# Designs tried in a protein design chat: VH-VL binders against Cytochrome c oxidase assembly factor 8 (COA8). Part 2

Target 1, 167 residues: Cytochrome c oxidase assembly factor 8 (COA8), of Homo sapiens (Human) (q96il0)
Amino acid sequence: APERGAERRDTAPSGVSRFCPPRKSCHDWIGPPDKYSNLRPVHFYIPENESPLEQKLRKLRQETQEWNQQFWANQNLTFSKEKEEFIHSRLKTKGLGLRTESGQKATLNAEEMADFYKEFLSKNFQKHMYYNRDWYKRNFAITFFMGKVALERIWNKLKQKQKKRSN

## First folded at step 5 (VH-VL; framework fv_pabinafusp)

Design R11 (from R00 with heavy chain F106W)
Fold by ESMFold2-Fast, scan of step 5:
Structure R11 (fold): chain C 167 residues (1-167), chain A 122 residues (1-122), chain B 112 residues (1-112)
Amino acid sequence: as target 1 above (167 residues)
Amino acid sequence: EVQLVQSGAEVKKPGESLKISCKGSGYSFTSYWLGWVRQMPGKGLEWMGDIYPGDSDTTYSEKFKVQVTISADKSISTAYLQWSSLKASDTAMYYCAREGDLWESWYYMDVWGQGTLVTVSS
Amino acid sequence: DIVMTQTPLSLSVTPGQPASISCRSSQSLLYSDGDTYLHWYLQKPGQSPQLLIYEVSNRFSGVPDRFSGSGSGTDFTLKISRVEAEDVGVYYCMQSTQLPWTFGQGTKVEIK
């Protein structure tokens, strides 16, 4: 190997893209799918007078998004790597090269790839179950705090109406 | 075991800079706000501000926003409190404290560091 | 800023007798979500503060049931049904309804 440093890819574990929302946006903005996670990132609008409860909800949603993107970026990278290794191994077993005579990347048919998908799903079954459990817990918490924020906004509107009546 | 471990006592002269630390362990450091509290000798507790390490978002008490800088390095689960130029009036015990999680707790300080005594004298 | 005022500033209690500490806020601590963010801490001599009671009346994990909190709006009370030697220290109320978080000035509890 050349004398290259073992540089870690900072983008690989998170999978978050570097998109920017419109500068004049006063709403949440949804971006294009991330290269690695294939999830659409959300940039959250921060109100000038954000309440502590609104801030907590935003942080929960943001942290959950980052967690979700990191999980799927890692999963997709692992899938792609293992898929390529499987294809290379099977082609070698058949006595075939990695490229066709036309220079195209050699592939396996759907029946041959079924073995890989079956093994990959089986290997990752427990990981998938833990992911789903945590995803449900996160969405429950977010829904709960969305309810609290809604109550806060109703209360603030009632206080606003009272002030208009008084003044 | 959830724990906050602070850096050791400091003895400084007025005008010197200082950076003290608070290292979290046993929990998701990026999922909790971390606050700083000052206690002057023989006095009560004063909340200085907090930081959310996940995105380094900070909140300061008006009294402290020009005196100190709060920061965090999430790669080593450590938060910092920093002075560019110390004054004798900065002599105090400084505590870091975890301010509840984003999931179940509201803002109360459930885990406290052992404190860092800062003495500023000529 | 919300100002927190504790009374009394000091208490000398005979072991086994009850103690009561009052905390008053300059504004209601009832938040717009219906919760009240008033908490009580104990600082034993030479130690860091420790959480006793959160959100008015909830005992934190490991806190003996002789401690109880009550109150609403701007008037809150911490009660110790039977004071023990290990309860010596300074008690602080704190509000987190509005930034900045603010503490009461503290109530020193000593054994006679």
Scores: ipSAE 0.011, ipTM 0.590, lowest interface PAE 9.4, mean pLDDT 83

Design R12 (from R00 with heavy chain F106L)
Fold by ESMFold2-Fast, scan of step 5:
Structure R12 (fold): chain C 167 residues (1-167), chain A 122 residues (1-122), chain B 112 residues (1-112)
Amino acid sequence: as target 1 above (167 residues)
Amino acid sequence: EVQLVQSGAEVKKPGESLKISCKGSGYSFTSYWLGWVRQMPGKGLEWMGDIYPGDSDTTYSEKFKVQVTISADKSISTAYLQWSSLKASDTAMYYCAREGDLWESLYYMDVWGQGTLVTVSS
Amino acid sequence: DIVMTQTPLSLSVTPGQPASISCRSSQSLLYSDGDTYLHWYLQKPGQSPQLLIYEVSNRFSGVPDRFSGSGSGTDFTLKISRVEAEDVGVYYCMQSTQLPWTFGQGTKVEIK
C-alpha cells in the first residue's frame, strides 16, 4: 500500500512525546465505558515512525470505533425511550400509577415485556441486519490490513538483517 | 451517480488570495481520500496532496506544502484548495480526484472533477 | 521522489493498428505489502483524466479489453491492440507506491 496521511502533516508540532503519551504509555489506551453506547473507547497510540499502512489501519479502526459508538448510543437511547413509553402506555391502560407504593418505578410482568421485546426486534430487524453486515465488512477490512502490516514488518526485518550482514 | 463538481474559473492578480472548491456527491465522502492535481498550460499532471475528510488529515507534496492549504467540510461534502498569496506561476488547471477507499487497498484516482482554471496575471 | 519516464512522447497510429507505450520508474514500484502501485490514465482533449488500468494490469470498470497493462519492478507497458478514434489523447502512467504520487510526462496518441 502507498504512504497515506499524517507523516508529512503541516501542523504545529505537539509538545507531547510521540513514543510515550502523557501517561507514559507507549501502547493503546482503553477508556471507561461510554455512558450511552456502553462501549469502551480505545485511544490509539501513534508511533513516530508510523508507516502509511499502519496509519491506514489505525484510521480504519478509529472510524469503525466511531461508527460502532454512534450506532449503539443511538440504539440504547431509542430502546430506553421506547421501553419507558411502552411501560407508561400499558400502566395507563390498566389504570395503574407510574410508581409503586414504595416509590419505585412500576414495572410490567415478563409476559407483557416479551411483547415489547418482540415488537422492538421486529421493528429494528433490518437495521440490525445492516449493522451485522457492516460489522463483518469492517472486521474483514481490519483483518486484511493487519495482515498487510504484518507482511510489511516481516519485509522490513528482512531488509534490516540483509543490511547488517552486508555491512 | 458518483460525481465531483468543482467551482468555476478564476482570474486573479498576484498577491490576491483564492479558495476553490470540490463537492462530492453520490458516495460516502468520509470513506475516501480526496486529492488535488495541478496541470500547467500545455504541461503534464502534478500531484499536490490529499485530504481524508473524516478527520481532515492532510498530506502534501513538498513542492506544494508552503504554497497551498487543503481543507474539507464533511458536513457539506466539500474539499477546498486555498492560496494566501497567488503568484503568476500558479496559473494552471486544478483537478480534484477521489483517491483510495478506506475499506480496501485502493490507491488510485477513479473519479475526477471537471477542473478549475486559475489564471494569475498582472 | 520517484521519477516516471514515458516513451515515446508522441505516437501517430493508423486506425486499427496496435500501439504500445512504455513507462519506466527510477525505483521499483513493488511495495512492501507485495503489491505494485502503477496506474494508467487517459486525458482526452479538453477533458479531465480518466482511469484506464490500475495496479499494473487491472482494467478499470468500463474500459475496453483492447487495453492491457503489463510489467514489474521499474518497467511497465500499456498496449492498445487496435487503436480507435476515441482513444486519442494523452496517456499518463502514475505511481502511488511512494509519496509524493508522481506522473510520467505523458504520451500523446494521434490518428494518422
Scores: ipSAE 0.013, ipTM 0.588, lowest interface PAE 8.4, mean pLDDT 84

Design R13 (from R00 with heavy chain G100P)
Fold by ESMFold2-Fast, scan of step 5:
Structure R13 (fold): chain C 167 residues (1-167), chain A 122 residues (1-122), chain B 112 residues (1-112)
Amino acid sequence: as target 1 above (167 residues)
Amino acid sequence: EVQLVQSGAEVKKPGESLKISCKGSGYSFTSYWLGWVRQMPGKGLEWMGDIYPGDSDTTYSEKFKVQVTISADKSISTAYLQWSSLKASDTAMYYCAREPDLWESFYYMDVWGQGTLVTVSS
Amino acid sequence: DIVMTQTPLSLSVTPGQPASISCRSSQSLLYSDGDTYLHWYLQKPGQSPQLLIYEVSNRFSGVPDRFSGSGSGTDFTLKISRVEAEDVGVYYCMQSTQLPWTFGQGTKVEIK
């Protein structure tokens, strides 16, 4: 009997976000949206002579991106799960099946879904308040360090002028 | 409480490899840099380098970049200092120490491990 | 690398008397952001170093007010207003203005 080829390797998991910045890049690069958070990741460019302060700023921005990504991934997962549970519960209460006669997923009208959104926001009010507080704190810190980096660059320029004048 | 717990004392021969550890507890391990400091017998302190465990980015003092490798495993909140081939001159007390988190504007070491004594002799 | 030089190398103090340690850097520790990253550590016999003073003059949490730091640029001082038995050990200044971070050679404080 004819012999068959080797078994094919497993394909990458569907929906897993992957990106590679341009091969030669001198700038920050923005990737495709993450499957879970639906946010686009930023790959930060590292200068050849990055100062300790510039490194700290970059690390702070990377950490903030990771925090933001994780928050929204969890929030989106929770939203989707509770939305599906709400729809199933309401359909069961009405004596309806999970699919229409056309074979499509059964859904609630916009007015019924508005009730879910209001309830979800109310239930998660405290969590969203903490997110906003931390978001402001993070942005203040990033702005502060951006200011410090700017001062460092001004100082370096001033030192260059002093050396030129000393010649 | 915030603690750094280091691995036990080591006695090695020249040419042997070694990996010592520093485990953090009581704080967000991935939010702080972790530095390594050498103290040779009867001598002062020397900063070797540090690592940011969140992405394993490392900084080395020029003197130590060829001698050692710094790494971390954030899943178990542990940082490592490793030698591929020990020399008698590596005999020293090695400390790990926590550097401030990304949210502070200053750099200093506030929490120190108890130290790992490494003795290298023939 | 920035070189940190401490004086004296050794100091013998009668209990209750003051002590003063000097630290000099080979270049200014004033960073481009306007801050000065000079810190003081104490290593008691058989123990790990512990932070005493950060950024020239700020006492770390739990550090007694008999410890004070001062200075600017390249010249810094650590003062102990009245030395106690528990203050025995080796004191180190450290700079973190420039990589690599560097320590002074240490000042040993003993009780007479």
Scores: ipSAE 0.013, ipTM 0.617, lowest interface PAE 7.3, mean pLDDT 84

Design R14 (from R00 with heavy chain D101S)
Fold by ESMFold2-Fast, scan of step 5:
Structure R14 (fold): chain C 167 residues (1-167), chain A 122 residues (1-122), chain B 112 residues (1-112)
Amino acid sequence: as target 1 above (167 residues)
Amino acid sequence: EVQLVQSGAEVKKPGESLKISCKGSGYSFTSYWLGWVRQMPGKGLEWMGDIYPGDSDTTYSEKFKVQVTISADKSISTAYLQWSSLKASDTAMYYCAREGSLWESFYYMDVWGQGTLVTVSS
Amino acid sequence: DIVMTQTPLSLSVTPGQPASISCRSSQSLLYSDGDTYLHWYLQKPGQSPQLLIYEVSNRFSGVPDRFSGSGSGTDFTLKISRVEAEDVGVYYCMQSTQLPWTFGQGTKVEIK
């Protein structure tokens, strides 16, 4: 049973497909999970009067999303490939076939798979460490530019207030 | 080594179409804006526009918006400048140049291609 | 569009003597982030332009310390303390404060 936090179903027009952006929204929307990364993409709303700073922030967020999507798509493919290789190797050692008589993929029990998970995590430790480092750097940059955009909006409001006061 | 390599010189007749290329190497092609600059024979530099290859978002100088199309193919780290119908006034040297990135934030051109000479004459 | 005006258009310099090039913009190049996006390029004969100075006064990597930039607002200067033979070419200022990016008309530097 899914929770509604990521969907904002009530902001979409009735009858709109899950794969279509909310037609009445002037805000970002969240798409379905990507086939390879299992991450939900965010499609960013582009204001007509977007400032260069706002554009930079949006592009930073888009680029970070693409980087994150690529990392996890590659990681999931690597995991699946190595998991299959490990299972096939262990089944061959036991003298078992790759599929059951019912045509299902042959599997190992949880205790037998524990060794694979430990080896996979150990092998990918450095890769995950660099991912986390870059993730922190990206989020710091995004937060910094979010702050700059907020200050720009405050400054523009003050400037407009002065113009209105001066007639 | 960061490098931009452009396609070779072109000799065309008025009315013909043309697509020239600029291939980036030694850096994350999708992370940097790539700009195009025109230099007519014996004249100065004119900024035509740029593209962010990561999402193919383009910006054009108004003078060039109708004249050319800027595009990119990120799978081969190549940007393109294209004319649907060339004019004699398009005779010029065309440069591509790397502009800033979101991570190495700058608003200037640090690396330039060698240039593509386009000659349009009848 | 912001118009960039360079003076002089041509300059003949005796080797080892200083040279100075001015660049004036039709409006302030100070951006809302506090930075000024005025840059200098050199195009040597038969070559692509190369970056010399970015954001008014910062030398690009590999650029000799005889090159210096200064200025603010609408008035900017590029100085070469001791001109060498390899410094001949056309110098361009460029602004990137406002789209479209615009160049000055260029200043040709020659050796006497």
Scores: ipSAE 0.000, ipTM 0.528, lowest interface PAE 11.4, mean pLDDT 82

Design R19 (from R00 with heavy chain M109F V111Y)
Fold by ESMFold2-Fast, scan of step 5:
Structure R19 (fold): chain C 167 residues (1-167), chain A 122 residues (1-122), chain B 112 residues (1-112)
Amino acid sequence: as target 1 above (167 residues)
Amino acid sequence: EVQLVQSGAEVKKPGESLKISCKGSGYSFTSYWLGWVRQMPGKGLEWMGDIYPGDSDTTYSEKFKVQVTISADKSISTAYLQWSSLKASDTAMYYCAREGDLWESFYYFDYWGQGTLVTVSS
Amino acid sequence: DIVMTQTPLSLSVTPGQPASISCRSSQSLLYSDGDTYLHWYLQKPGQSPQLLIYEVSNRFSGVPDRFSGSGSGTDFTLKISRVEAEDVGVYYCMQSTQLPWTFGQGTKVEIK
C-alpha cells in the first residue's frame, strides 16, 4: 500500500513536489546551477500534441540553452586555467615561493590581479563580441517564434469556435 | 485530479424552473469547453450543448436551443444548465463533461460528472 | 446531422473471448485538418460514461491495452481482445467532426 505522505506530491519523478493546477503550463522547471557554467538549466515540457511550430520553438530554446551552457563552461574553464598560470608566473618572476610565511598558498593582491583581468578581457574581446551578437540573434529568433506560436494558438481557438458555430 | 461535481437530484412539477450545476476542479476551468449530455430513462446519450467559460461562448444543439440555457461563473469554476419551464419530457439524467483542450485540438469528453437525475411529474 | 449507427445492439460474450463492435457514420468523419473525430465511451451499470478511445485509435489514460479502435471515413470498429467481467456495460461511439456532436444508439455487452 502507498504511504500517506506520498499522496501530496504533485511532481514525480520530474523533480521537487510543487503545486501545479494547469497541466500544460507547469512542466517547464529550472534546475540548480551547473558547476562549470554557473547557469541554471531549464527542462522543457513536451506536449503530446505538439504542433510543428511549437516543436521548432522548443528545439530552438533547447539548442540555445546547450550553446549557452557550452560557451560559459568553456569560458570559465579557460579563465580559471589562465588565472592560475598568471599567478604562478608572476610569483616566479618576483622570486616568491608558492606558499606564504603562514603556510598558505601565495596569491597576488587586487592591484596585481587587475593586470590579469585586463589581459584576459583584451584577449577574449572578439570572442565575447561574437557571443553577444549570437545571443541577440538567438533571442530575437526565440521571440519571433514565440509570437508565431501565440498567433497559432489564437487561430486554433478561433477555428474551433467557427467549427462549433458553422453548423 | 480532474473532477466534475454536479448538484443533487431534483423532483419538479411541469412549469417549474430549475437550475443545475457542475463544478470543475483540478484543472484550468476557463481553458476547456464544458458540455452537457442528456440521457432519458433507458435511452442513449444526447449532446445538448457546451460553453467555453473563459468568455461564456455557447453552442447549442438545435433540438435544445429553445429548451435550456447554458451559463458559467468562472469565479467559482461552475457551469449551469437551466430551464425556465420544465416539461415531463425533460425527465432524464443530465451529465456535464469536459471537452478536450483547444490547444491540443481535442473535441471529445475526457472527464464526466456523476450526473444529476431530474424527475418532472405532476 | 451526422447519424451514427452501431451494430450489434447487444452481444453476450464468454469471459476471455474477443468482442467486436461496429460504428458507421452517415458522412465521412475526416475533418479538414486531417484528423478523424470518432471516439468510444463505456457506460457501466449505474455509472457515468467514461472515455475509452479518442480520435479512432488512441487509448485514454488508464484504459487497458485489450481495447483497440480502428477505421476510417465512415466505418469504425472497437475491439476487445479478451472480455472481462468489468467490461460489462453499454458502449457508445461519438462523432465530433460536425455540430451537433452525435452518439450511436449504444451496444450492450453482457457476460454469458
Scores: ipSAE 0.000, ipTM 0.461, lowest interface PAE 18.1, mean pLDDT 80

Design R20 (from R00 with heavy chain L102F S105G)
Fold by ESMFold2-Fast, scan of step 5:
Structure R20 (fold): chain C 167 residues (1-167), chain A 122 residues (1-122), chain B 112 residues (1-112)
Amino acid sequence: as target 1 above (167 residues)
Amino acid sequence: EVQLVQSGAEVKKPGESLKISCKGSGYSFTSYWLGWVRQMPGKGLEWMGDIYPGDSDTTYSEKFKVQVTISADKSISTAYLQWSSLKASDTAMYYCAREGDFWEGFYYMDVWGQGTLVTVSS
Amino acid sequence: DIVMTQTPLSLSVTPGQPASISCRSSQSLLYSDGDTYLHWYLQKPGQSPQLLIYEVSNRFSGVPDRFSGSGSGTDFTLKISRVEAEDVGVYYCMQSTQLPWTFGQGTKVEIK
């Protein structure tokens, strides 16, 4: 019987649940958001007779997705960690405990948190600029290869039309 | 220095399993395809297949897809070629080789391992 | 599969003389992107193959300029303008226009 499968496979703490598209999918499939990066993974459809150029384009898109996932997973973890540290530091400065009188997690008001957001954005400004630069470079390369694949497909269709039976 | 280092020579009997390795160093292992090439004694080169270690995607030559399994462990920059049951006809030198990168768009083998000699005899 | 045929299978050359190796494919190696994926490798005795020429005519890094490649479609040639002792070995052409990648049967080059 078919459908033995990778129903669930989580890696180490930096990992994510693995999802598989339907076996007979004829199109790219978009999964649920990753737990850490909050980005939706794309599972690419592989044609029966994928050309080397199509394979290269698919690999470029897969590699870009992996790079993007890793970047945002790391950024989200760093943000969460530094936010907690900031809150603890400010509460200690105020002479307050980590929990409210009602037993809930103590928090800072929006005005106080504005300092953290400004510091975080300033601290990570260059990192985000380099991310945007690389993101544009990657998307330009993907567009370039998409153009090559499109030309390949047009040329192949034109060749089919040229194979008309002579009379 | 970019290099591929393969595991040592093997002497096996028919029916035994075997897994040989190819370790990459000096480059981004997950950014290049890694191919396997067979050379039977006194014969030419035969492309068996390749793997992209970044996602473990594999391509096989139809002749070899039933005979061998290609895999990789990117945490240690190592690719593998495996037989579940060896035949005397598997006696050959096996090479791993780095195949271009996806950004450059080339498909050729620029760096080769030193080879692993596999001898299968009763 | 694309079949690659090399001629001659064996070649003896006096030192300093030129050598020419032919490679013929069963189908055109011109890919739909306009590039031709035909490459040449040298396997010296007891050594791994090494890349000489990629995509018909481009010399790989470190390869002496006495090596040159040419051709188009189904007919390709590797030329060595002045054969030296270190050039001894088996030369292979390979195509990567279509999966699976396929090699020619090899041409053995010997001195004299």
Scores: ipSAE 0.000, ipTM 0.483, lowest interface PAE 15.8, mean pLDDT 81

Design R21 (from R00 with heavy chain E104S S105G)
Fold by ESMFold2-Fast, scan of step 5:
Structure R21 (fold): chain C 167 residues (1-167), chain A 122 residues (1-122), chain B 112 residues (1-112)
Amino acid sequence: as target 1 above (167 residues)
Amino acid sequence: EVQLVQSGAEVKKPGESLKISCKGSGYSFTSYWLGWVRQMPGKGLEWMGDIYPGDSDTTYSEKFKVQVTISADKSISTAYLQWSSLKASDTAMYYCAREGDLWSGFYYMDVWGQGTLVTVSS
Amino acid sequence: DIVMTQTPLSLSVTPGQPASISCRSSQSLLYSDGDTYLHWYLQKPGQSPQLLIYEVSNRFSGVPDRFSGSGSGTDFTLKISRVEAEDVGVYYCMQSTQLPWTFGQGTKVEIK
């Protein structure tokens, strides 16, 4: 049975937390959702005999994960902040307090919130377009290098066979 | 503009420690390998090793593995080359250079620092 | 380690004349992914090296079209169609097919 080591999260340079998987895992491990991005990080297994091309692929996948987590952490924070500002602004305009008589946060109806969502999506349209473009570029690059790694493995098998035949 | 700016010239005695720096700007520092190259006076270029600053993973040429330590601080986009005990034979110009990216290019040096001259004399 | 050997070690050229530098590797530079990782650098007097050609024949951005690279396997050539005064310096080939990466010993190009 694989045992769990104590979970520890280290902060990446971008401010995204990293997780610590079970010590002697021989497989990729999926961690708990990040507090800010709400995405589950993957910890990649590093084989003993990793080739430079395999290392490049792994680093590309790791960097893509960090980029993705950073984007969504920032987007979620921006969304939450602007949503609260919108709600407070509309409640003030109506002459209402920020909390109900029961002490709960005052909210707007679905029709009023639809205005916010529409405006937020419109305002962030270009940002999401660039995110999608970069996401496709990243996935294309990952797929391309996966293909190169496959070719490398075939080449190395042929090269090893040739070496053994010529001794 | 993509630049690598290295620390200034050093004059040291044998047995002293030294740490020189290479600061990147104008690009994503954590997305490229950064290599170190030695050039002894009047001689050619020798690759010493590299680092991927995103996770501080290092590779050394066997000749330099025991002689130097390569490190990086990604929060300030700076890589380091360090000696615990300098020898007269370490007298050389030391270059840092950006090596490829994760996407299209890799394992060639497209941007070079200006060099740090290290003189070790008794 | 892969050994890189350049010829000639030095070359004096009249301005406007062509120059050719050879680089030979002790092993094939064709990597298992089908690409060949042979690159050319120029170090002008008192300056850092600069990339000229990467992966045998690709000119780096800003490099004049009078520079061209060719070759395969273990035999590579850098050609300058019309040598100009700003081309003086030491030219190095480098392989990055196998760690450690290695440089040729350099070819000094000077004007007659």
Scores: ipSAE 0.011, ipTM 0.601, lowest interface PAE 9.1, mean pLDDT 83

Design R22 (from R00 with heavy chain D101E E104D)
Fold by ESMFold2-Fast, scan of step 5:
Structure R22 (fold): chain C 167 residues (1-167), chain A 122 residues (1-122), chain B 112 residues (1-112)
Amino acid sequence: as target 1 above (167 residues)
Amino acid sequence: EVQLVQSGAEVKKPGESLKISCKGSGYSFTSYWLGWVRQMPGKGLEWMGDIYPGDSDTTYSEKFKVQVTISADKSISTAYLQWSSLKASDTAMYYCAREGELWDSFYYMDVWGQGTLVTVSS
Amino acid sequence: DIVMTQTPLSLSVTPGQPASISCRSSQSLLYSDGDTYLHWYLQKPGQSPQLLIYEVSNRFSGVPDRFSGSGSGTDFTLKISRVEAEDVGVYYCMQSTQLPWTFGQGTKVEIK
């Protein structure tokens, strides 16, 4: 039986770890940051009488979360790798060692790192534009369906109230 | 280009098993429900059920849940409709269809496969 | 299950004339979220069905503006303002308000 907050490794195609939410949870549960994306995954509570609309919203949110985690895991990996390669290349060009005398990783001054950041942003401009477009599109859709679920709950409450009243 | 491509026509005898396929391309296969629709010769359309390939969650029409099994293999963007033992009454055209657009899953069917004709003769 | 009934079952139309198809449901298609999940499909001879109208009145991408949908509750109408040769086929209404999804029996549209 899964324990409260216990982590169970179960990987998606992108290599993202899964974990188990608290037992007998009656609400959504937020997990620890993913190793690769550094984003906190949300495990969605599934109501006993989940409507088709509620299921649709939940699946849309789950798919959007997976898309978002995959994007940032890949972006963070690419940034980290290219940053290390840039630092290594520049230090080699200067004839400097990879470590300081104190044993810490050697770093470049702010002006040289600014060159890397400008190049990285320029190189990834289109990719970030597409990410932002899709992010807005997805959040618009999620907000739209959240509104529909809210209306459904209002209608259900009105019907329940009618049943409870006896003239 | 978004499309659903179905397997070819089948001619079978009563009691035989059958598995037909529907392959999606040009879209995120795991982000949409995929439904199956039956059309008996000279008759109208009947919804059989659907599957969400992302987690293989299925919904069946009561009429069909004992007759068929719906499954999907997301690694090859393919959904399946399967019979363990065919009957003459299973003779029909079977369509797969994507349910929804812009993350609208099972509200309407916007992309349809070309259909798979299944003939079961006794 | 919700039963969908179409009228007429068939109609013959002179090119350029209007056509109207009715669809009635055995119970209201108004879902608890305030939307009505009624859709219209066209199946041309030898082809798969294609979506025309979704959620009562919304034309699907690429569908000519001569097609329009209307209605509420249990009574719905598909109208073609000027029928063309390419509009020949069987028209189906479908509800997705309640599982299982159900279709009308179809309306065959022919050119005279």
Scores: ipSAE 0.007, ipTM 0.563, lowest interface PAE 9.8, mean pLDDT 83

